# Designs tried in a protein design chat: VH-VL binders against SWR1-complex protein 7 (SWC7). Part 25

Target 1, 125 residues: SWR1-complex protein 7 (SWC7), of Kluyveromyces lactis (q6cpf9)
Amino acid sequence: MSTQNDSIALLLLQITLYHQQELAHADSSLSLDELLVEPIVDNTVVEKFTSHSMVQIYAPELAPLNIRSIKGLISDLFTNTNIQEPKNLITLANHYYSERLNYLQEEKIPELIQQMKDEYRKLAE
Short names: E, the ipSAE of ESMFold2; O, the ipSAE of OpenDDE; V2, 0.75 times the mean of E and O plus 0.25 times the DockQ between their complexes.

## First folded at step 16 (VH-VL; framework fv_enfortumab)

Design k01 (from d05 with heavy chain S52N; at its last look DockQ between E and O 0.87; V2 from the best seeds 0.78)
Fold by OpenDDE, look of step 16:
Order: C-alpha cells, then sequence, then structure tokens
Structure k01 (fold): chain C 125 residues (1-125), chain A 126 residues (1-126), chain B 107 residues (1-107)
C-alpha cells in the first residue's frame, strides 16, 4: 500500500475502533474484546468515514462506498495486513500508525528539510 | 479560565417546552464530549444526556428519550438541550458537564465530569 | 442499567474524624467510577476518577479505592470545608448512573 493508502486505512480503523467502543458502552450484550476482532460496521461508520475530509480530498473514490464496501475494506485489512497474531483493530491500527510514522521520519520530514535548505540557498545567492 | 455557563431555565407548564444553553469558554470545546445532568429539589444527581465532540454519538436517559434533544455548536462553543413535553418530574437544576477523556492505546477512556456549570433551574408546574 | 448503591445515606462526624463512604455497583464497572462533592446551592465538584486517582487540586486527605463492584471514598481527617454531600458515578455503561449520595454532617 502507498503511504496515502496507509493513512486512509488508519483513519478507517480509528473510526471503526471508536464505534466499537461506543457500541460496547451502550449495549451490555456486546463485548469490546469480541468487537475488536469482529467489528460492527453500520451507517454511522460509513457516514463518518466517507464524509471525512481526508477521504474527500485524498481518496474521493471511496466517498460513494456503502456498508458492504466498507465491510469489505475492513475485512481486507484483517486478511491482507502482514502482522503477527493477534489480529484486531488495535494491532492493525498500530501497524498502520507505525507505517505512517516511519514514512514521516524516514522520507517526508527529510525531504521537507532538504527543500527548505535548497530554498534558503537560493535566497542567499 | 475553564468555564461552563448554563442558561434558559424558567417556569413552564406541563406539556410545555424549554431550550437550555450552555456556553463554554477557556478550552477547546470541540474536543470534548459533553453531558447534561440534572438534580431535582432535595434529590440526587441524574444523568440526562451525552453528546460526543462530533455529535456522532448521542445518548439519553430513558426518562427523557423522545422528549429531549441534545445538540452542540462547536463554532459557537455552545451546548443545548431542547426539552419538549415537559413533566413535573423534569423539575430540577440542570447542569452541563464536560467529560474528561483520554486515549490510551487507541482506546478512549473516561475519567469523570471535571467541569460543571453553575446550573439553571427548570420548574414545571401548573 | 447499572444501579449504584451508596452508603450510608448520611453520616455525622466531627472535624478530624475519618469518614468512609461506600458505593456498590449492581454489576462490574471495572474502575470507571468517579466521586463528586457537592455543597448546598453549588454544582458538584470532581474529586476522584478511575476509582482511586485524585483530581488535581483536591486535598490528599481524600482517597478512593476499589474495583469491580465495591468502591470506597475516604476522608482521612475531616475538615470544616468537607461537610457536604458526596456522590459516586459509574461510566462503564450508558446510561451513566449516580449513587444516591452521602451527606456528611457536622456532629
Amino acid sequence: as target 1 above (125 residues)
Amino acid sequence: EVQLVESGGGLVQPGGSLRLSCAASGFTFSSYNMNWVRQAPGKGLEWVSYINSDSDYIYYADSVKGRFTISRDNAKNSLSLQMNSLRDEDTAVYYCARDSTSVTGWLHEWYGMDVWGQGTTVTVSS
Amino acid sequence: DIQMTQSPSSVSASVGDRVTITCRASQGIRSWLAWYQQKPGKAPKFLIYKASSLQSGVPSRFSGSGSGTDFTLTISSLQPEDFATYYCQQANRYPYTFGGGTKVEIK
């Protein structure tokens, strides 16, 4: 996945995770531990995700997705993400957060610093 | 200074309506989940309603479901409670209260209602 | 709903006394319990969170303990300003629920 995709994946996981907490908090018949492994995806998750500015700007092709599609995306994250067991919303979030962090530290920030140096050099000439 | 100030209370007849407001200042209102809590005269505290920072999640006590509507305007640092079909048992001091929350390992944790307004009095009587 | 049973409903005590208030939940609430102090005509004041953590600015004579279903608020040495009503509150599940309150009165 690209860095952009990682960010979108992380966003989806965060939204989904928060939703599971709210559901478990509101319904005593639901277990958060179970929901972390088998999350409930409903219109609240879909609306929050598809309307998010990050999605609208960086992944507009995801904006029209429905519940089935979002469930599919989450399922794909569980299936295709290469992390050690256990796989759940938290460990997945940790993975994609780590990927994002690594990109920022190893590539993006150094790139920006270099650009700043280049511009400063030009101004000094 | 962190502050919540309620307003809108008053005397109303049964079946009437009131709209309470809570003005927040001194903190980033849009980052906090908010509550309404009420206290009948000489009685204990009763949680009324909850709304998260983005208004995505709203919850009500059974005693007010279908009659009360909580909302917020983050741009105006305002929390509201629309109260319809008021009953005698709705008579109380109504407080807005801020939830203190944190995120630990991606999980949201509740600590308590750390900031309260001074309250506004609602009296339902014929 | 989770019922919070608070005891005693009232207690008479003198300055310097040790005061203990108990709160029992009808089901496990882990550590999602808060304690509040309320004085007449005033809004509740936040004292304790997560059952045993003291809110900033609250005197150290206040302490909380417990987990699961049984919780305790202790005032080690009652001060004149501590005469008030105290409430426990759970936030493990919606709806949030409060104990019935404990009025600490001067003996």
Scores: ipSAE 0.828, ipTM 0.919, lowest interface PAE 0.6, mean pLDDT 95
Fold by ESMFold2, look of step 16:
Structure k01 (fold): chain C 125 residues (1-125), chain A 126 residues (1-126), chain B 107 residues (1-107)
Amino acid sequence: as target 1 above (125 residues)
Amino acid sequence: EVQLVESGGGLVQPGGSLRLSCAASGFTFSSYNMNWVRQAPGKGLEWVSYINSDSDYIYYADSVKGRFTISRDNAKNSLSLQMNSLRDEDTAVYYCARDSTSVTGWLHEWYGMDVWGQGTTVTVSS
Amino acid sequence: DIQMTQSPSSVSASVGDRVTITCRASQGIRSWLAWYQQKPGKAPKFLIYKASSLQSGVPSRFSGSGSGTDFTLTISSLQPEDFATYYCQQANRYPYTFGGGTKVEIK
């Protein structure tokens, strides 16, 4: 599975999570604990996500999505992400961050190390 | 040096308007959230307004809502406060102040205001 | 809104004295409290954040404690440059609110 999908999922979760924190910081009737499980998704989240350079460059098909579609993406993350912890924005974000880290450790870094070894061998010949 | 410099204060009649500016230097202005704080003569500190780094989140004290507008221009390292419908109780020294925050895990923490300008004086009188 | 009650409003003290200033929040603010020092005609100076963490460059004679609703600022041995007004500020929720200030004066 592509690390682009994990990176885009993480971005959406980060934007959504920060939004909940600002809402709760501004409005005493809102509970951050509840928002982490049932986030408020409004046009601020949608605009920040769809206009983000990572979306524009790596997932341009998501840039024209409306609020209903973005809410759907978030709902899909809650429904389809397989984790042992209780699901909330933080545990989901941890999951996608860990998936990116695993890719770097298991695939990309060994590949780069091998490329560096190959280049060093050519220089020494 | 990290520095904030306010300007635009002066004497204004009740009902008048002023625009305050704050010039930032010595740090990456676009990475920081910003505040305005005021202090009436002989009185304590009163928070006025907040704006986050990309202007997505803007908040005001109840005493100034609808009359004051905070804005920023990250290309010019400038924070502004447009003050309309001024009242005698708006008389104060106005400070711009850099917000101090960190992230623990995915959670943002607000610490207070770590860098302050020297202030600009607004006097509202007949 | 979260009201911050600061006491005393003033303290008369001598160089070398231990000074304690109290700040109480009208509701829980966790440890999200800042302390500032302000001298006449000057901007406030950031001293302490998160109730007990000392800002870089602040002398170690300053310390903060507390959580929830009750907080203190302590100056362990007052120096001549410490005569000033001190403010607490909650950072738990907008609107940010300050205590009324405590003026530390020469006895």
Scores: ipSAE 0.680, ipTM 0.856, lowest interface PAE 1.3, mean pLDDT 91
ESMFold2 (binder alone), look of step 16: mean pLDDT 90; pTM 0.927

Design k02 (from d05 with heavy chain D56N; at its last look DockQ between E and O 0.86; V2 from the best seeds 0.75)
Fold by ESMFold2, look of step 16:
Structure k02 (fold): chain C 125 residues (1-125), chain A 126 residues (1-126), chain B 107 residues (1-107)
Amino acid sequence: as target 1 above (125 residues)
Amino acid sequence: EVQLVESGGGLVQPGGSLRLSCAASGFTFSSYNMNWVRQAPGKGLEWVSYISSDSNYIYYADSVKGRFTISRDNAKNSLSLQMNSLRDEDTAVYYCARDSTSVTGWLHEWYGMDVWGQGTTVTVSS
Amino acid sequence: DIQMTQSPSSVSASVGDRVTITCRASQGIRSWLAWYQQKPGKAPKFLIYKASSLQSGVPSRFSGSGSGTDFTLTISSLQPEDFATYYCQQANRYPYTFGGGTKVEIK
């Protein structure tokens, strides 16, 4: 429902997902398929997320969170996100991206169109 | 025009140190991962080091690990290679190279190195 | 580390000839292979990525193929400006590794 919460969730998932890819690219003992389900979360993920401008501006309460709390947020995304597909970082990211697009299509864009119509009517006076 | 220009090469004695620089222009340097690649006289290409756009991922070839340090300054559009404990086998032309990547869906792909500088020559000899 | 074995070491060919260069990886690298062209005294030029995709501005006479461990670069009709050394490079894992190079000489 909330585009800020969906965008913050998507940000955390994107940062976490990229981290797994770099780890797997550097270490042949790591399987990306396994990391997508059970990601490694370390200080790199935490620092990138908590220092991100979206977090600082739109979710400042998350900026002081430590690694334990960030791991908790990721665990909550796996547990609480209702999707039909098997859950991994990619399917979760797809979900939050899709929810953001649906909000834009159904609520925000019609609102902006009405604002534009009001400005056009004002210019015609 | 996208451009990379290396500098800082020269003649140095074995055991000496040298710092190479690479100046980037014509693109958003802070968005790209970067590499150093070297080529000894009459020889092939050898990858030396990699640094991610945010400096969080840094890797070295075994031949230089512990002696070379890659770094970047995104505010100055600059890539650097600090070379310590230099050896005869480090004699080469050193290239700065931009990593080429794409994202398909959420997955990152590494394509190779799409932009190269013209190189700077390091000679380790007395 | 993934070793890249390139053959032949050199080839002498005439303008208009078809030239084929082979690159073998010591383990599977999927299709994560790049090809470069290097002219004497110049930096390498990016030709092909993902085994078969042409970089923008590369003439269509260049093509790449293969997957897994065996890859080829083909020049369908050699031109005078194609005199150069060609290198393959795997991008599957760090450390990145190059083949030994193939020098193409015009007869």
Scores: ipSAE 0.630, ipTM 0.838, lowest interface PAE 1.6, mean pLDDT 91
Fold by OpenDDE, look of step 16:
Structure k02 (fold): chain C 125 residues (1-125), chain A 126 residues (1-126), chain B 107 residues (1-107)
Amino acid sequence: as target 1 above (125 residues)
Amino acid sequence: EVQLVESGGGLVQPGGSLRLSCAASGFTFSSYNMNWVRQAPGKGLEWVSYISSDSNYIYYADSVKGRFTISRDNAKNSLSLQMNSLRDEDTAVYYCARDSTSVTGWLHEWYGMDVWGQGTTVTVSS
Amino acid sequence: DIQMTQSPSSVSASVGDRVTITCRASQGIRSWLAWYQQKPGKAPKFLIYKASSLQSGVPSRFSGSGSGTDFTLTISSLQPEDFATYYCQQANRYPYTFGGGTKVEIK
């Protein structure tokens, strides 16, 4: 996955995770531990995700997705993400957060610093 | 200074309607979940309704379901409670209250209500 | 719904006394228990969260303890400004529910 995809994946996981918490908090018959492994994806998740500015700007092709498609995306995250067991919304979120952090620290920030130095050098000439 | 200020209370007949408002200031209103809590004269506290920061999650006490509607306008730092089909037992001081929350390991934790308004009085009487 | 039973309903005490208030939940609420103080004609004041964590600005004479179903609020040495009604509240699940309150009165 690209860095952009990692960010979108993380967003989806965060939205889904918060949704599970709200559901478990509102319905005593639901177990958060179970929902972390088998999350409920409904219109609330879909709407929150597809309407998010990050999706609209960086992944507009995901904006028209429906419940089935979003469920598919989440399922793919569970299936295709290479992390140690157990796989759940939290461990997946940790993974994609780490990926983003690594990109920022090792690539993006150094690149920006170099660009700033170059520009400053040009101005000093 | 963090502040909540309720308004809209008054005297209304049974079956009537009122709209309460809560004006927030001193904090990023759009980042906080909000509640309405009421207190009948000489009685204890009763939670009425909850609305998440993004309005995607709304909950009501059974006693007000179908009659009350909670909403918010984050652009105006405003919380509202539309009360329809009012009953005598709805007579109370109504408070808006901010949820205190934290995030630990991706999980949101709700600690309670850390900021309260001064309350607005609703009296339902024939 | 989770019922919160608070006891006693009232207590008479003197300045300097140790005051203990109990709150029992009808089911396990882990540590999601808050305590509030309310004075006549005023809004409730947030005192304690997560059963034992003191809110910023609250005097250290206030303390909370407990987990699961049984919780306690303790005022180690009652001060004149502490005469008020105290409420517990669970935040483990919706609907949020409060105890019936404990009025701390001057003896």
Scores: ipSAE 0.804, ipTM 0.912, lowest interface PAE 0.6, mean pLDDT 95
ESMFold2 (binder alone), look of step 16: mean pLDDT 90; pTM 0.922

Design k03 (from d05 with heavy chain T104Y; at its last look DockQ between E and O 0.93; V2 from the best seeds 0.76)
Fold by ESMFold2, look of step 16:
Structure k03 (fold): chain C 125 residues (1-125), chain A 126 residues (1-126), chain B 107 residues (1-107)
Amino acid sequence: as target 1 above (125 residues)
Amino acid sequence: EVQLVESGGGLVQPGGSLRLSCAASGFTFSSYNMNWVRQAPGKGLEWVSYISSDSDYIYYADSVKGRFTISRDNAKNSLSLQMNSLRDEDTAVYYCARDSTSVYGWLHEWYGMDVWGQGTTVTVSS
Amino acid sequence: DIQMTQSPSSVSASVGDRVTITCRASQGIRSWLAWYQQKPGKAPKFLIYKASSLQSGVPSRFSGSGSGTDFTLTISSLQPEDFATYYCQQANRYPYTFGGGTKVEIK
């Protein structure tokens, strides 16, 4: 996935994960272990995600999404993310974090190094 | 350097209202969850209310639910407690307290309250 | 709600004594238990978090232990400045709840 998609996926997962923690902290009938696999997604998750500056700047097409669509995005992360570990919010977050680190190391830093080399050459001309 | 200062306490009749304020300094207030804790004269500590750093998670003790409203203004580094329908049993010193938290991996951990103000006194009597 | 039962309610001890304060939760709270010290006319002071971790600046004569439902605060050699009331508090879920307090009176 693109760096924007990986960072946006990680944001949604982080918002969703923290929400489960707060829900379980407030309600003794909720198990965090169960919520990590089948999270509760309500308007708090939707509002925090769609109003986030990273979404508004880098994925503005997601800003108008409603609760059904956000639930769909989370379901898609569970369905479509290929990892060997059992899938939950934590293992999915680890995956997208690793993808972001790999992008920085493999693509962005070499690109910036080449850009600096090109700018130095132009200054010498 | 890290400091919490409560204000707004006073004498009020039963059924009355007061608004408590807590001024924070010396730390990034907008990054911390906050609590109100009270202590009646000669009694122990009672947690009153909690508000998350972004105000999205707000909780109350049963004894104050429906009568007290916690809020914060992150631009002004201020925490507030609006207290309505006050009763004699609400008489206490009210403390503003910073929630002690850590994130390890992806999981948030709650540790208790690491910074306290010196309190403001609310007296409810006829 | 999780009830926190603290004992004893008070203790009178001499300088140098070992003082043990217990705190029992009505249900499991993992190790999410804090201890506070409060001197007369002052705000509580954060001593211990996660049952056994000392807050920065707390003397090593203080220690905490326990998990699940049963927790202990120990002062290994009581000092004159340890005259105070001590409270436990669970951080496992809202509403946060405190023990009733233990007043340590130095003879």
Scores: ipSAE 0.667, ipTM 0.850, lowest interface PAE 1.4, mean pLDDT 91
Fold by OpenDDE, look of step 16:
Structure k03 (fold): chain C 125 residues (1-125), chain A 126 residues (1-126), chain B 107 residues (1-107)
Amino acid sequence: as target 1 above (125 residues)
Amino acid sequence: EVQLVESGGGLVQPGGSLRLSCAASGFTFSSYNMNWVRQAPGKGLEWVSYISSDSDYIYYADSVKGRFTISRDNAKNSLSLQMNSLRDEDTAVYYCARDSTSVYGWLHEWYGMDVWGQGTTVTVSS
Amino acid sequence: DIQMTQSPSSVSASVGDRVTITCRASQGIRSWLAWYQQKPGKAPKFLIYKASSLQSGVPSRFSGSGSGTDFTLTISSLQPEDFATYYCQQANRYPYTFGGGTKVEIK
């Protein structure tokens, strides 16, 4: 997955994860531990995700997705993400956060620093 | 200084309506979940309603469901409570209170209601 | 809903006394319990969170303990400014619920 896709995946996971926590907090019949593995995806998750500025700007093709499609995306994250067991919303989020962090540290920040140096050099000439 | 200031309380007849407001200052209001808590004269504290920072999650006490509506305007640092169909038992001092939360890893932790307003008095009487 | 039973409802004590207030939850609430102090005509003041963590600025004579269903607030040596009503509150589940309060009054 691209770096941008990683960010979008992380966003989806964060929204979904927080939703599970709220649901478990509101309904005593729900177990957070179970929801972390089999999350509930409803209109709240869909609306929050598809209306998010990050999605609107960087992944507009995801904006019109419905509940079924979002469930599919989450399922794909569980299936296709290469991490050690256990797989749950937390460990998935950790994975994509780490990927994002690595990109920032190893590529994005050095790139910005280089750009700054180049610009400064030009100004000094 | 972190501060919450309630307003809008007053005397109203049974079946009437009031709108309470809570003005927040001194902190990033949009980052905090908020509550209304009330206290009848000479009685204990009763949680009334909760609203998440982004308004996506709202909860009510059974005693006010269908009658009260909590809302917020993050741009104006304002919390509101629309109270309809008021009853005698709704008579109380109403407080707005901020939830003190933190994130541990990916999970949100509740600490308590760390900031309270001074309260506004609602009296329902014929 | 989770019921919070607070005891005693009132306690008469003198300055310097050790005061203990208990709060019992009708079901397990882990450590999601807070304690508040309220003085007449004033808003509640946040004292303790997560059952045993002292809020910043609260005197060390206040302490909380417990987990699951049974919790305790202790004032090791009561000071004049400590005469007030104290409330426990659970936030393990919605709706949030408070104990009935304990009035600490001067003997």
Scores: ipSAE 0.746, ipTM 0.897, lowest interface PAE 0.7, mean pLDDT 94
ESMFold2 (binder alone), look of step 16: mean pLDDT 91; pTM 0.931

Design k04 (from d05 with heavy chain N35H; at its last look DockQ between E and O 0.87; V2 from the best seeds 0.72)
Fold by ESMFold2, look of step 16:
Structure k04 (fold): chain C 125 residues (1-125), chain A 126 residues (1-126), chain B 107 residues (1-107)
Amino acid sequence: as target 1 above (125 residues)
Amino acid sequence: EVQLVESGGGLVQPGGSLRLSCAASGFTFSSYNMHWVRQAPGKGLEWVSYISSDSDYIYYADSVKGRFTISRDNAKNSLSLQMNSLRDEDTAVYYCARDSTSVTGWLHEWYGMDVWGQGTTVTVSS
Amino acid sequence: DIQMTQSPSSVSASVGDRVTITCRASQGIRSWLAWYQQKPGKAPKFLIYKASSLQSGVPSRFSGSGSGTDFTLTISSLQPEDFATYYCQQANRYPYTFGGGTKVEIK
């Protein structure tokens, strides 16, 4: 299983990253710096991700995934994401945020503008 | 206006129970983490409990673990504290407080508690 | 748990005086420290966050400084309305802990 949408990857990273922060804030034995590289992925992360409206609407195939599969998706993000910086939850999140921004500006907004122009003109034969 | 109003305080005997409520208005309650803080007569402030906006993260002071339960109902803009097995040392004014945090980049910064209610008094006396 | 020690326990000062209150954490808390003002019978009022940032609506005579373990709240020119007890509170991790308070009394 894999995340095929930059927004879905970013969502998983954001949920996972926030989870590490709450854990480290509540438990003095946990280091946020270490968790950013080796995150704890437990049922809280899984439930927040799979129940999220973005997942249910845009990636419903991910909604039934169990903890092993979600851990696998996060591992795949660490392994397969090409970035120059050392990989951690923050640098991965920055990457997917930048990719989403580029998609919006270079591809999606121009596509939507053209679609609106076409519908306004009623070009059918 | 942003406002928190506690209720449910009163006189109770040791071993008894009370449920405190906190009504929120003037802000999007479901977006904020919340706290209970208490102050015994003539004493300083003591943090009691925390609940995240989605109820997924809940923490207690050691002095109340196993006896107190924090909960929230985001549809009703209410925060609650169920207090069981009350002891003399639980006598205090209880405040609900709104957590203050900011997100910088992807990281939360915890600032403290920016909005407080007026408090409700709990007296545990035989 | 992180223990917060405030000093002094009380101070008596005149209007216009510079008042300094200190707060020491038992371990490093970075800059995650808040200051509150509390008047008798009232809830605490949020003054300062992140050690040195003023909450909106707080007069500029209040300032905070410090990082790590040692923090200071300063009132540059004490006003009659500043009579109150002041508390520091670490926000570095749970359980949140408060200093014992510093009572500022106006002569």
Scores: ipSAE 0.583, ipTM 0.832, lowest interface PAE 1.8, mean pLDDT 91
Fold by OpenDDE, look of step 16:
Structure k04 (fold): chain C 125 residues (1-125), chain A 126 residues (1-126), chain B 107 residues (1-107)
Amino acid sequence: as target 1 above (125 residues)
Amino acid sequence: EVQLVESGGGLVQPGGSLRLSCAASGFTFSSYNMHWVRQAPGKGLEWVSYISSDSDYIYYADSVKGRFTISRDNAKNSLSLQMNSLRDEDTAVYYCARDSTSVTGWLHEWYGMDVWGQGTTVTVSS
Amino acid sequence: DIQMTQSPSSVSASVGDRVTITCRASQGIRSWLAWYQQKPGKAPKFLIYKASSLQSGVPSRFSGSGSGTDFTLTISSLQPEDFATYYCQQANRYPYTFGGGTKVEIK
């Protein structure tokens, strides 16, 4: 996945994860531990995700997705993400957060610093 | 200074309606979940309603479901409680309270309500 | 719903006394238990969260303990400003529920 895709994946996981926590907090019949492995995806998750500015700007093709397609995306994250067991919303989020962090630290920030240096050099000439 | 100030209380007849407001200041209101809690005269505290920071999650006590509506305007740092079909048992001081929440390893932890307003009095009587 | 049973309903004590208030949940609430202090005509004041953590600015004479279903609030040495009503509250599940309160009165 590209860095952009990683960010979108992380967003989806964060939204889904928070949703599970809210549901578990509101319904005593639900177990958070179970929901972390088999999350509930409903209109709240879909609307929150598809309306998010990050999705609208960087992944507009995901904006029209429905519940089924969002469930599919989450399922794909569980299936295709290369992390050690156990796989759950938290460990998946940790993975994509780590990927994002690594990109920022190793590539994006150094790139920006270099650009700043270049511009400063030009101004000094 | 972190502050919550309730308003809108008053005397109303059974079956009537009132709209309570809570003005927040001194903190980033849009980042906090909020509660309404009430206290009947000489009685204990009763949780009434909850609304998440983004309004996506709303919960009510069974005693007010279908009659009360919680809402917020983050741009105005305002929390509201629309109370319809008021009953005698709704008579109480109504408090708005800020939810005390923290995140640990992606998990949200609920601690309680760390900031309270001074309350506004609602009296339902014929 | 989770029922919170608080005891005693009232206690008479003198300045300097050790005061203990208990709260029992009808089911396990882990450590999601808060304590509040309320004085007449005033809003509740947040004292303790997560059963044993003192809110910032709360005197160290206040302490909380417990987990699961049984919890305790202790005032090690009662001060004049501590005469008030105290409430426990569970934050494990909605609806949030409070104990019935304990009024700490001057003897």
Scores: ipSAE 0.767, ipTM 0.901, lowest interface PAE 0.7, mean pLDDT 94
ESMFold2 (binder alone), look of step 16: mean pLDDT 90; pTM 0.924

